# VHH binders against Probable cysteine protease atg4 (atg4): the designs that were tried, part 4

Target 1, 320 residues: Probable cysteine protease atg4 (atg4), of Schizosaccharomyces pombe (q9p373)
Amino acid sequence: MELMARFLERYLHFAPTNTEPPGTLIWFLGHSYKIEDSQWPEKFLYDSFSLITITYRSGIEGLENMTSDTGWGCMIRSTQTLLANCLRICYPEKQLKEILALFADEPSAPFSIHQFVTMGKTLCDINPGQWFGPTTSCSCVARLSDQNPDVPLHVYVARNGNAIYRDQLSKVSFPVLLLIPTRLGIDSINESYYDQLLQVFEIRSFVGITGGRPRSAHYFYARQNQYFFYLDPHCTHFAHTTTQPASEETFHSATLRRVAIQDLDPCMIFGFLIRDEEEWHSFEANQKYFADIVQIFDSEPQPVETHDDFVLDENVEDHL

## First folded at step 3 (VHH)

Design a7 (from V5 with L107P; framework vhh_surovatamig_d1)
Fold by ESMFold2-Fast, scan of step 3:
Structure a7 (fold): chain B 320 residues (1-320), chain A 122 residues (1-122)
Amino acid sequence: as target 1 above (320 residues)
Amino acid sequence: EVQLVESGGGLVQPGGSLRLSCAASGFTFSSYAMSWVRQAPGKGLEWVATISGSGGSTDYVDSVKGRFTISRDNAKKSLYLQMNSLRAEDTAVYYCATGYEDWFGEPLYDYRGQGTLVTVSS
């Protein structure tokens, strides 16, 4: 309780003022909280605190000629944050320490920063120390997940922009993490996407958005009207390794942060966790509410081969 | 220093009733959600019920809905659990705690007493 009391006091001290009227809902990964008194609901604060936050680290060994990801690693860290919370939801029987071990700052960990840096170079020709884009991050997560059969999770990355193909999903086993890297505007989110973006937070399979301002990637997990709550990787702690584990508190945010929709960067990765066929059918049924953000088709279009429709060979010369 | 002291447990026949109490000290009681959690012999800790700081919202585990009622008296800094239609499976040590289960279902609360034993047996 001492830890919880200190956490709650820090949250209340640094939380933004709730300006929305009583009765306004907060949508948190597909679940809602009703605000009765214009203050933050206590359960919402506890649930926000419970989310895994993976931040910058220092004292990292074996990371080329660098010892820290400060200044360049935020997209990788926000992507790790989305994946860690997804795995925590997917495997509730695993202890938190077991999930965190998958993200240890050492080359042998399946989802370490070392593995992301190696895959970024291999798959997308991104050099160590360079900023990751959303597409690079998704490609890395998919490849690394495929290389780790000990914790089953198929990562399906949307194709041709934001499209998901039913025939491709039928070939993979659940659970599936759907990742949709997309751009909802040029300099800012186009207002035509606002309603659909808000509705995404109400979907039960929703496991968050990775994205944000340039060189300032965040993990977005909740919304209240047009305000988005997020976890921020821009806090440096000492490296987490299997031989020298970091304190558990370094994986939790002590501050409630929010940003207005008009101040968001349009580059985003949307995450949805589908654990079985029933959840997939539920996702399909709800897709109409965010059809411009996520498209679903039966099959990926095949490249059109040139075919000469005007050439007929009926042995006409032989018959004549 | 935060302290929570549970009382009211005892032996009761199936179908009977008990009322548990928790006396709180060392913090602003009305500002915190309060929960009852229990641990049956040989089992892990299980969340039972939660009440918001104001008392305006309550939640229960499915197995006790309609049978148990959580309440609080902020002036007396006390939390209560009225248990009706008790069953053998309700046998456990009951703990008073601040807070909630986290979003992943893990307890995000402390209890500072030895709990109060409830035995439902004929």
Scores: ipSAE 0.183, ipTM 0.604, lowest interface PAE 3.4, mean pLDDT 86

Design a8 (from V5 with L107D; framework vhh_surovatamig_d1)
Fold by ESMFold2-Fast, scan of step 3:
Structure a8 (fold): chain B 320 residues (1-320), chain A 122 residues (1-122)
Amino acid sequence: as target 1 above (320 residues)
Amino acid sequence: EVQLVESGGGLVQPGGSLRLSCAASGFTFSSYAMSWVRQAPGKGLEWVATISGSGGSTDYVDSVKGRFTISRDNAKKSLYLQMNSLRAEDTAVYYCATGYEDWFGEDLYDYRGQGTLVTVSS
């Protein structure tokens, strides 16, 4: 019980003051916790701690001419964090060490930073050391997942903005991770999306959001009213390899962090895990609560060839 | 020496009620989150409910929400589970445990009692 006691002391010590009234719910990946006395629920603190946090690393070998992803790797790390937690939920029979091995900081690991860097160059012409955008991150996850059939997970990236097509999903095997890269405003989230964004956290299949403040990608996993709780990759630890595994504590946040909705960057990747056909039907039924964030159609329109010389920059595009 | 002793189990009709109790000794009871976990015939352990050390926070597995209530009396070092509207599927050995299952289902229980059998049947 000493681990749990130390965890609660650290989270309590570094947690922000809970200003919300007693009875307020916290929504955590589709599940709720109730605040009874204006203190953080202990189960919420334990569950937040149990989430995998993948941060910057140093002493990395084989990463071009670099030994660290400090300063440029935040979107990759936050995307790895979303995927790692998704895999833990999808495969509860796998040990934490087995999941973490998939993200080891070495070229042979399926979801390593090495593999993300290689795929970013191959698929999107992003050079090593350049930060990833949301669409690049989603494309990399989908390709890397397809290349690793021993960890079954089909990654479906929303198309034509935020659309999911039923006929495409009917042709793939579960489990499916739905990734929806989108922008809910220009400089800040448009208030017209507030209610739908809050509803997303109440959906059972929800596995988090990657995105956030400019140049500070985070993983968002819970909300209390209009405050969003997040995991922050901006902490550097020594590389995690199969021969020199990093301490497991370096994959867990020691502090509870939150940010108000008005301070969020509108650029986001929404994640939903669909493990079987029953969960897909549940997701479809709930889509009406966040229809402007995720659209569902029967079939994709015929691809249209554009003859533009310019590559569309999702971060500059008007999504309002 | 940590000891947890459950009581209150028995045979009950569908729709009936039972109150389980757990007497704790050998540790600072109020400093630990406590859980009820159960094991149905032929199945593994299933988490049912958790209550924080202070009693200020509670959580339940979806199948028992609105039917079961977990509570504690720190002065008496006792944990309780009030079970209402019992169903055949609630038939199991119920255990009092220190700690709990984390978000990913990993068992974080340090200590567990001997259990008390609840049978919901005619």
Scores: ipSAE 0.010, ipTM 0.357, lowest interface PAE 9.8, mean pLDDT 84

Design a9 (from V5 with L108Y; framework vhh_surovatamig_d1)
Fold by ESMFold2-Fast, scan of step 3:
Structure a9 (fold): chain B 320 residues (1-320), chain A 122 residues (1-122)
Amino acid sequence: as target 1 above (320 residues)
Amino acid sequence: EVQLVESGGGLVQPGGSLRLSCAASGFTFSSYAMSWVRQAPGKGLEWVATISGSGGSTDYVDSVKGRFTISRDNAKKSLYLQMNSLRAEDTAVYYCATGYEDWFGELYYDYRGQGTLVTVSS
């Protein structure tokens, strides 16, 4: 493939300036790269390019009265991006084209924008064309994944903020994608979360973060110190369908992008892929490094029921 | 014109060693990750090892970890594969290639040479 080598040369030429010294680590989905003698480790650039990026599309058919998700679809697209990369990691025997078909812009595709829009309305009363919040996105992924028997994946969405319950996980089959929708601050990330947020990128089960605000959601996959690398859905291509597949290039970022931690939106969805019982125990052991972001308990607390212990009705004349 | 020329293959007994070399020309060698890929008789291409442009990062297929070492000399524009503890299953034509295995295990190579045959007899 001549295209990949040509791309890497251009990518390196237009990559942001990296002023970090040799020896600095880049953490990529739980794995590290060390800066040696070049400004960027080439393996890191190749791996970043290889990630699936799902962006805005135009010419979409069957999407109510709309033909494009430009301007409103970014959270759906960033969520699809996290899920697509998760599935690619989970099922390495599947070809890229097979994974991309699951996200085709047609109603019959299991994880299409059509399915997300329908499920957002059904589960959360979000109308077509409205921005998805993190909780809505997670609920949609969970329901749609459970409805797709051809590619098994149970999606567990954290409850009561950021809690995972062992008794609930014991009832489902692996592989499991853990999704933790949360807010780590008000207008920006509270500095008290900084160390734990950085630690998340070093966890082997980590499959990324989707995060952002309306019209500005991204997929975060790597960090170097307090800089986060991300994939950006804000590029419109023609619809990807079974009958007219989009070029593979439209599913890859042409540019290495990064943002400083202080400029991040606090709204986030953390993703972790747990493929079996051993990986679950590893995740539990590592939770101490990010305990304020993800909590683990044995069982979900039951709501306190309201009841009256004693009622006296003055219309009961045959009593007191 | 990109050119890759492999050498160093031959017949070796199980447990033996061989060192493969690849001479590169026609491109900025130090800017490209380089790989060794192999093709056993009657089988498809299999990625073996990759080294980054600087030489700072290396990666190997599980079956050769601890036995094979990939290295490069950017001044000489040469790539090497030191193969130790060779097994019958290592019998293949070995190709020098530009490119890599991506994060998902998809094999990419932009150019490959004519190959060098390694035969490990039983």
Scores: ipSAE 0.123, ipTM 0.547, lowest interface PAE 5.0, mean pLDDT 86

Design b1 (from V5 with A33S; framework vhh_surovatamig_d1)
Fold by ESMFold2-Fast, scan of step 3:
Structure b1 (fold): chain B 320 residues (1-320), chain A 122 residues (1-122)
Amino acid sequence: as target 1 above (320 residues)
Amino acid sequence: EVQLVESGGGLVQPGGSLRLSCAASGFTFSSYSMSWVRQAPGKGLEWVATISGSGGSTDYVDSVKGRFTISRDNAKKSLYLQMNSLRAEDTAVYYCATGYEDWFGELLYDYRGQGTLVTVSS
């Protein structure tokens, strides 16, 4: 109790003031909280604190010529944060320490920063120490999930921008993490996306947004009207390894942070966890509320068959 | 409130050495890359050296490579710049700095101390 009181008081002390009217809802990963008396609901604060936050680490061994991801690792860390919370939701029977072990700062961990750096170079020609883009992060998560069958999660990355194809999903085993990397504007989010972006937080399958630019990638998990709550990877702790586990408190934010929709970066990765066929049908039924963010089609368009396409396809097939 | 307080500057002869210090407070020091930047008389700000939050990575402007060493003590929340083989062109006010740059023109956090003057003169 004393520990919880300490964390809640820290949250309240540094939390932004609630400026929205009494009776407004906070949408948190598809679940709602109601503001009764202009104070943050205690359960909302507790749930926000309870989310896994994966931040910068120092003292990392075996990471090329570097010992820290400070200054370049924020998109990787925010993507790990989305994946870790997705896994907690997917496997509530697993202990927190079992999930955190998947993200240990060592080469053997399935979703380690080492694995992301290796996959970023292999798949997207991103050199160690360079910032990851949203598309690169999604490609890395999908490949790493495929390489680790002991973690039963398929990752489907939207194709041709923001498209999901039914015939491709029908061939995968549940559970599936849908990742949609997209840009909702040029310099800022285009206001035409505002309503759809707000609707996304109300969807039961929603497991968060990773978004931002170099040094400003964050994990967005809740909204109140046009204010988005987020977890920030820009805090450095000592490396988490199997032989020298980091303190559990280093995986939780003691600060409640929010940002207005007009101040968001338009580059985003939307995450949705589909655990079975019923959840997929629910997702399809709700897609009409965010149709410009996620598109669903029966099948992926095939390339037009020409001489050039034939030559390229032949070369790709030979190299695979 | 973020505060950075530099010390260690002074008058030194060409070829001499100085060690600059910066005491930081008001933020999670180990989470941020720290830099030394300088301003020579009549010139703009010039970046000199950066060290990552862990101290594992360092970068330097070409003119000081092999002569200057940046280091940090995260337990003491202190940043250092060891300057060897000083030249007249190193004469400047040296600032301890941390900054958050947003590519889309949102708020930039540029925290600099008051600076410490280094004069290299025969």
Scores: ipSAE 0.000, ipTM 0.089, lowest interface PAE 22.8, mean pLDDT 82

Design b10 (from V5 with S52T; framework vhh_surovatamig_d1)
Fold by ESMFold2-Fast, scan of step 3:
Structure b10 (fold): chain B 320 residues (1-320), chain A 122 residues (1-122)
Amino acid sequence: as target 1 above (320 residues)
Amino acid sequence: EVQLVESGGGLVQPGGSLRLSCAASGFTFSSYAMSWVRQAPGKGLEWVATITGSGGSTDYVDSVKGRFTISRDNAKKSLYLQMNSLRAEDTAVYYCATGYEDWFGELLYDYRGQGTLVTVSS
């Protein structure tokens, strides 16, 4: 038996007890599991364990003047977790090791912490060691995906808040990862969004939520009623590199974790994977169930010509 | 030492039924998911069905749904595959294996038995 097999056995044995009644459904990335006897469905536990979890790392080389992302990297790591699981779903023919190599803690890896730090500085003026916000994380993923055509995935980041534009999507090749960074309240999620947020987990294209404040970000992949299951980046392992690969168990959660909807931070990045035109039409048909979270329009509004130059001239001084 | 011994294979006519058995030893059988995988002549290994350690959940490849039933007897440390409405394309060597097909379609464990041949022909 491998060490990994023993880690999984411990995960299954010490999973928390289900407190919800028989008949309750768990929605896991658009698929459902039914609670039959007040026990967790074992397939749900196996599937939860199989998800890639990317956590803090230490002993990182070439990361400016730092050797660890402990304390500042959680939004980047939760975003990497969403992207890694999205890529595994998109490319089932790729080995786990091939997907993990894309996230190696070295400058040459396409989606490394090094690349995120460099891109955050270049695109958003975020210095190494500063927390990333949801919008910064989305912008970095989109740019890095564009720079790595050997991993064919177009990342579309919602515009003007939470809007997706049909004419922009028609110009890109599938598969597309839709990322919608949004805020569903001020201090907590506004109850008016509860039903729509719950519906999102039932959508076939759903590939998770990266949510929380920059220092408390998590990856949410399933729900049971108003409880959300999540993967937590807040543990530190030694760096994963091509010359010294980290043990596989360091990419899997040690335990099942959940949080109640009222305890969630309202800042979220919603992810949806659209693999072809048929999946896009399915997504459009389902949008009515979460219309305040994701909006779809034909075309992005054009700027007014008459005063654009004067506004831009005034804005120049804001950046000095 | 882990041992898996399959039995129950043979020649059967299309539309017929067959029951495969697997006797396990050398590990805590009830703690591990078990699968049936097959290899048709000239093809690679294909996952067929999985049952969780407790027997509470099962899953099947689309081509056998409604025809095959996987089950286990943890007290006897035995795994079974009831195959009904057999078709020519079900012809293969069938292996029992420790493991399950995870969310991404991968088997996490790869201990397999020697296999048992199932031939479906008239």
Scores: ipSAE 0.076, ipTM 0.515, lowest interface PAE 5.5, mean pLDDT 86

Design b11 (from V5 with G53Y; framework vhh_surovatamig_d1)
Fold by ESMFold2-Fast, scan of step 3:
Structure b11 (fold): chain B 320 residues (1-320), chain A 122 residues (1-122)
Amino acid sequence: as target 1 above (320 residues)
Amino acid sequence: EVQLVESGGGLVQPGGSLRLSCAASGFTFSSYAMSWVRQAPGKGLEWVATISYSGGSTDYVDSVKGRFTISRDNAKKSLYLQMNSLRAEDTAVYYCATGYEDWFGELLYDYRGQGTLVTVSS
């Protein structure tokens, strides 16, 4: 505990200067911190540091003919980061080491890079070493979570763009991770989505955004006005295995990072953790504040047999 | 040598109020965030509230929001917890601590006092 506190002291010392006025709120995974003086709220910095960050690794064994995911693995790592933090929120009784073991860089770990690479090929025909798009990442998380009943979590991926169907959710058990892969613009986020995107960070079920360009994906967990705080996977450490665990410091960011809304890539995966029926009703009640980002309907429309065979290739966005 | 000494606990009826105090010594109190944590009979430690080094920001566990107020007096090197509308569920030993609970509920504290018992019962 003393060593961790000393590391946090260094993290706090090197945090960027807060340029926003006193009284400004920071929204962190649906919770707020008030900036009353000229410094960052210390609890915000502690909480930001405590988030699991999963980065590139080297010395990986059993990953086809590769020993590292440097240069191609960022979407997988940012998706693992969202899932790891989601699981730790969902299962607070589990120790950090138990959560990290699920993401070990070995084929036997349920959410390993090996499993993501295998499922990306199986579900979306993405070859090992190719970057993942948001839809591919969501499909992989859903399948891998279903294959790991020892840590229950149903992953519901939005359909027909950004739609969630009540009749489909009524058939699954809580807890549910809602993943909404969407695009809020062409080259940049369309200003018409700004208010709704800001509102998303205020929702209690919010567990983050994975997003960005291919080869430049990040995990977004907090905002202050139109500035978004994020964790960056673009740092390479030695592989984490159950027999040779990586140092805990390699799963935490050494610095606070932020980016302005105008500089964000519009391609995103929104995550929301619904642990029970009460949280689902709360999510439904709040959906009106972000209705263009997430849509909720009673039932999925049945395709009419007379329609032409039109299908969007979800993997096309991986080419970006 | 760091010392944290809590006081102000006692027996109170449901709906009542208590004010806890913590006297700090052996470190530069005004440079550290301070927290109150509690341990109910037969349960683990639970973070209750945190206040920044300057007193400019505070945070609370959901179950006590609107009922408890954390405050500090840096000149007197003292930390306080004003507890209103007390419930049977608030029965616990309350500890003064330096630092924070992290986002996942892990305690990131350097030092903790001996505690003061609060019993809420009729």
Scores: ipSAE 0.070, ipTM 0.520, lowest interface PAE 5.8, mean pLDDT 85

Design b12 (from V5 with G53R; framework vhh_surovatamig_d1)
Fold by ESMFold2-Fast, scan of step 3:
Structure b12 (fold): chain B 320 residues (1-320), chain A 122 residues (1-122)
Amino acid sequence: as target 1 above (320 residues)
Amino acid sequence: EVQLVESGGGLVQPGGSLRLSCAASGFTFSSYAMSWVRQAPGKGLEWVATISRSGGSTDYVDSVKGRFTISRDNAKKSLYLQMNSLRAEDTAVYYCATGYEDWFGELLYDYRGQGTLVTVSS
């Protein structure tokens, strides 16, 4: 009955202690909250709770010989989380249930785990049950977006590392989700990226980061100084289908979570939502603040053509 | 046990004023942000105003900015909405609620009262 209201009340009461001083800003998907006292701003807590969290599921039908993605699906789930929140931001007139239907745990849903598993095998030769890397996840999102024109969001994946090409982007209609899969270090984030990584959260088009390592991928949506707030897929609930919808509370985090920048995995997917030409020009103007994370060029360099059919040097042997 | 009881509604002419009150009991009032939400005849719920737990920050829907003022008294466990320059479009049942309008524009509230009717007409 009042299950959602009760769950939100528990979320508010069990939030961790704020350790930063009053006056500190929290940057949440390009928008700021000011801490008035030593407690979390309530608007921030409500907003964090409202974000869609897609977690592991059990009782899944039609997923090869498996019934759960527990232990291997966290990158897929964190990527679905980024995409779901992006769609809800892009189309605020759509109800939550309409967005969640796109991610139902059934083969017919456009962005289902079934579709990700199929595309991972087809595009990247990743077998069902294997960990997805960020590049594989981005490729799957782009292909599934192209195959589902009824979902009105285009996807552009950065190329040659972290590059966006204006020629390619101009052929894509707005709105477009820009996905930049990259590594900011080897075992941890290189400190040279710290300032730019913090700046990304202040950009209005920012719709989050999906990042992590095998069995430890998360969706990052806000920061306070060098602490990042995230949604965690490592919680198993029963499958969500159109005929047996999962409880709404299973799409919301039970607790507010944060991690220090020093403890982050350097493997990331950066997401930015560009809804029109005005937002694209704004993004271009702000790129100087995170130029090592995202690069913009007019056109992609031509592929190198290898010509190995001709021999230029020949030796002539003469008998004396 | 948890109760929010609104009062102060009534019939008023356009341009008039009303002050709504909400008495809270059964929970730690000073620990919650409070909101006023309204429902016009035949329409859905619309968020009107929010005040932080301390009273230090307030927010309003654009159509009431400069006309409405939200305030609270934590010692009395009461929430108020001072409504000035009332318009016919302000006609609605007004509800006292705990919480904020969320990131996606939906009102997330834990508790809501039974409401008080405000009719603006001549």
Scores: ipSAE 0.162, ipTM 0.591, lowest interface PAE 4.8, mean pLDDT 87

Design b14 (from V5 with S54K; framework vhh_surovatamig_d1)
Fold by ESMFold2-Fast, scan of step 3:
Structure b14 (fold): chain B 320 residues (1-320), chain A 122 residues (1-122)
Amino acid sequence: as target 1 above (320 residues)
Amino acid sequence: EVQLVESGGGLVQPGGSLRLSCAASGFTFSSYAMSWVRQAPGKGLEWVATISGKGGSTDYVDSVKGRFTISRDNAKKSLYLQMNSLRAEDTAVYYCATGYEDWFGELLYDYRGQGTLVTVSS
């Protein structure tokens, strides 16, 4: 703990300068920090550093004819980052080592890059080594979560664009991770979504955004006005396995990073963790603040067209 | 060089009050967030309260909200914890520490004192 505090002093080496006046708020996964002066709040820095960051790896075994995901794995890694932090929030009694083992770079790990690559091919016909899109990433997380009963988390992926159906959620056991893959514009985020995008960071259930362009996906966890803080998968460390665990330092960002809303890619996956019925009612009550990003309806329209860029297993719908 | 020295612990009846103090030296006190952390007999460390370097922000674990108040005097390089409506569950060694509990509940402290024992018993 003493060693960790000293390590955190290096975290701001390449950090951006706070340009906002005292009194402005930083919204971090639904919680706020107040800027007291021109410096970043210390708790914000500690909390940002504590987030799990899953980056590119080298020396990976059993990954087809490849030994590294450098250059193509960023969306998978950013999606793993969102899921890892979600799981850590959901299960605070689990040690960091136990969460990281779920993401080990080996075929037997439930949420490994091997499993994502296999599911991407199986569900969305994405070949190993190709970049994942938001829809593919969500489909993979949902399927892999269903295959892992040892960590009870149901993943609900929004349907018919960005819709969540109450009757489907009523059949599911909490906790639920809601994933909403969406596009908020063509080449950049349309300004009509700005206010709603800012509002999602203030929602208690918010567990982050995975988004970006091909080979440049990131995990967004906080905002200050129209600036978004993110974790970047674009550094390569040696593979993390059960027999040769990587150093814990390789799962933490060395730098605080920020980007302006105008520079964001419009392709995003929004994540919300609903742990019980009470949190679901809170989420429903707040949905009016981001109604163009997430829609809620009582039931799915009949008939439903599901033959788009995303394949659904009929058995999955039967079990929802 | 860095020293944190706690005082003010003792035996108190349930419902009573105690004020803990921490004297800091060897570092720029006003530049560091300060926390109170406790360890009950046979249990691990539990974060209790944090105050920002300039004193503008405070945070508390849910079980002590409304009962405990953290404060600091930067001119005197001192940290305080006013403990009211004490319960048997508050029995612990209380430590003065620099830093924060992280987002996931891990204790990220650079320096910690030797502790002061608080016993709440009838």
Scores: ipSAE 0.014, ipTM 0.435, lowest interface PAE 7.7, mean pLDDT 85

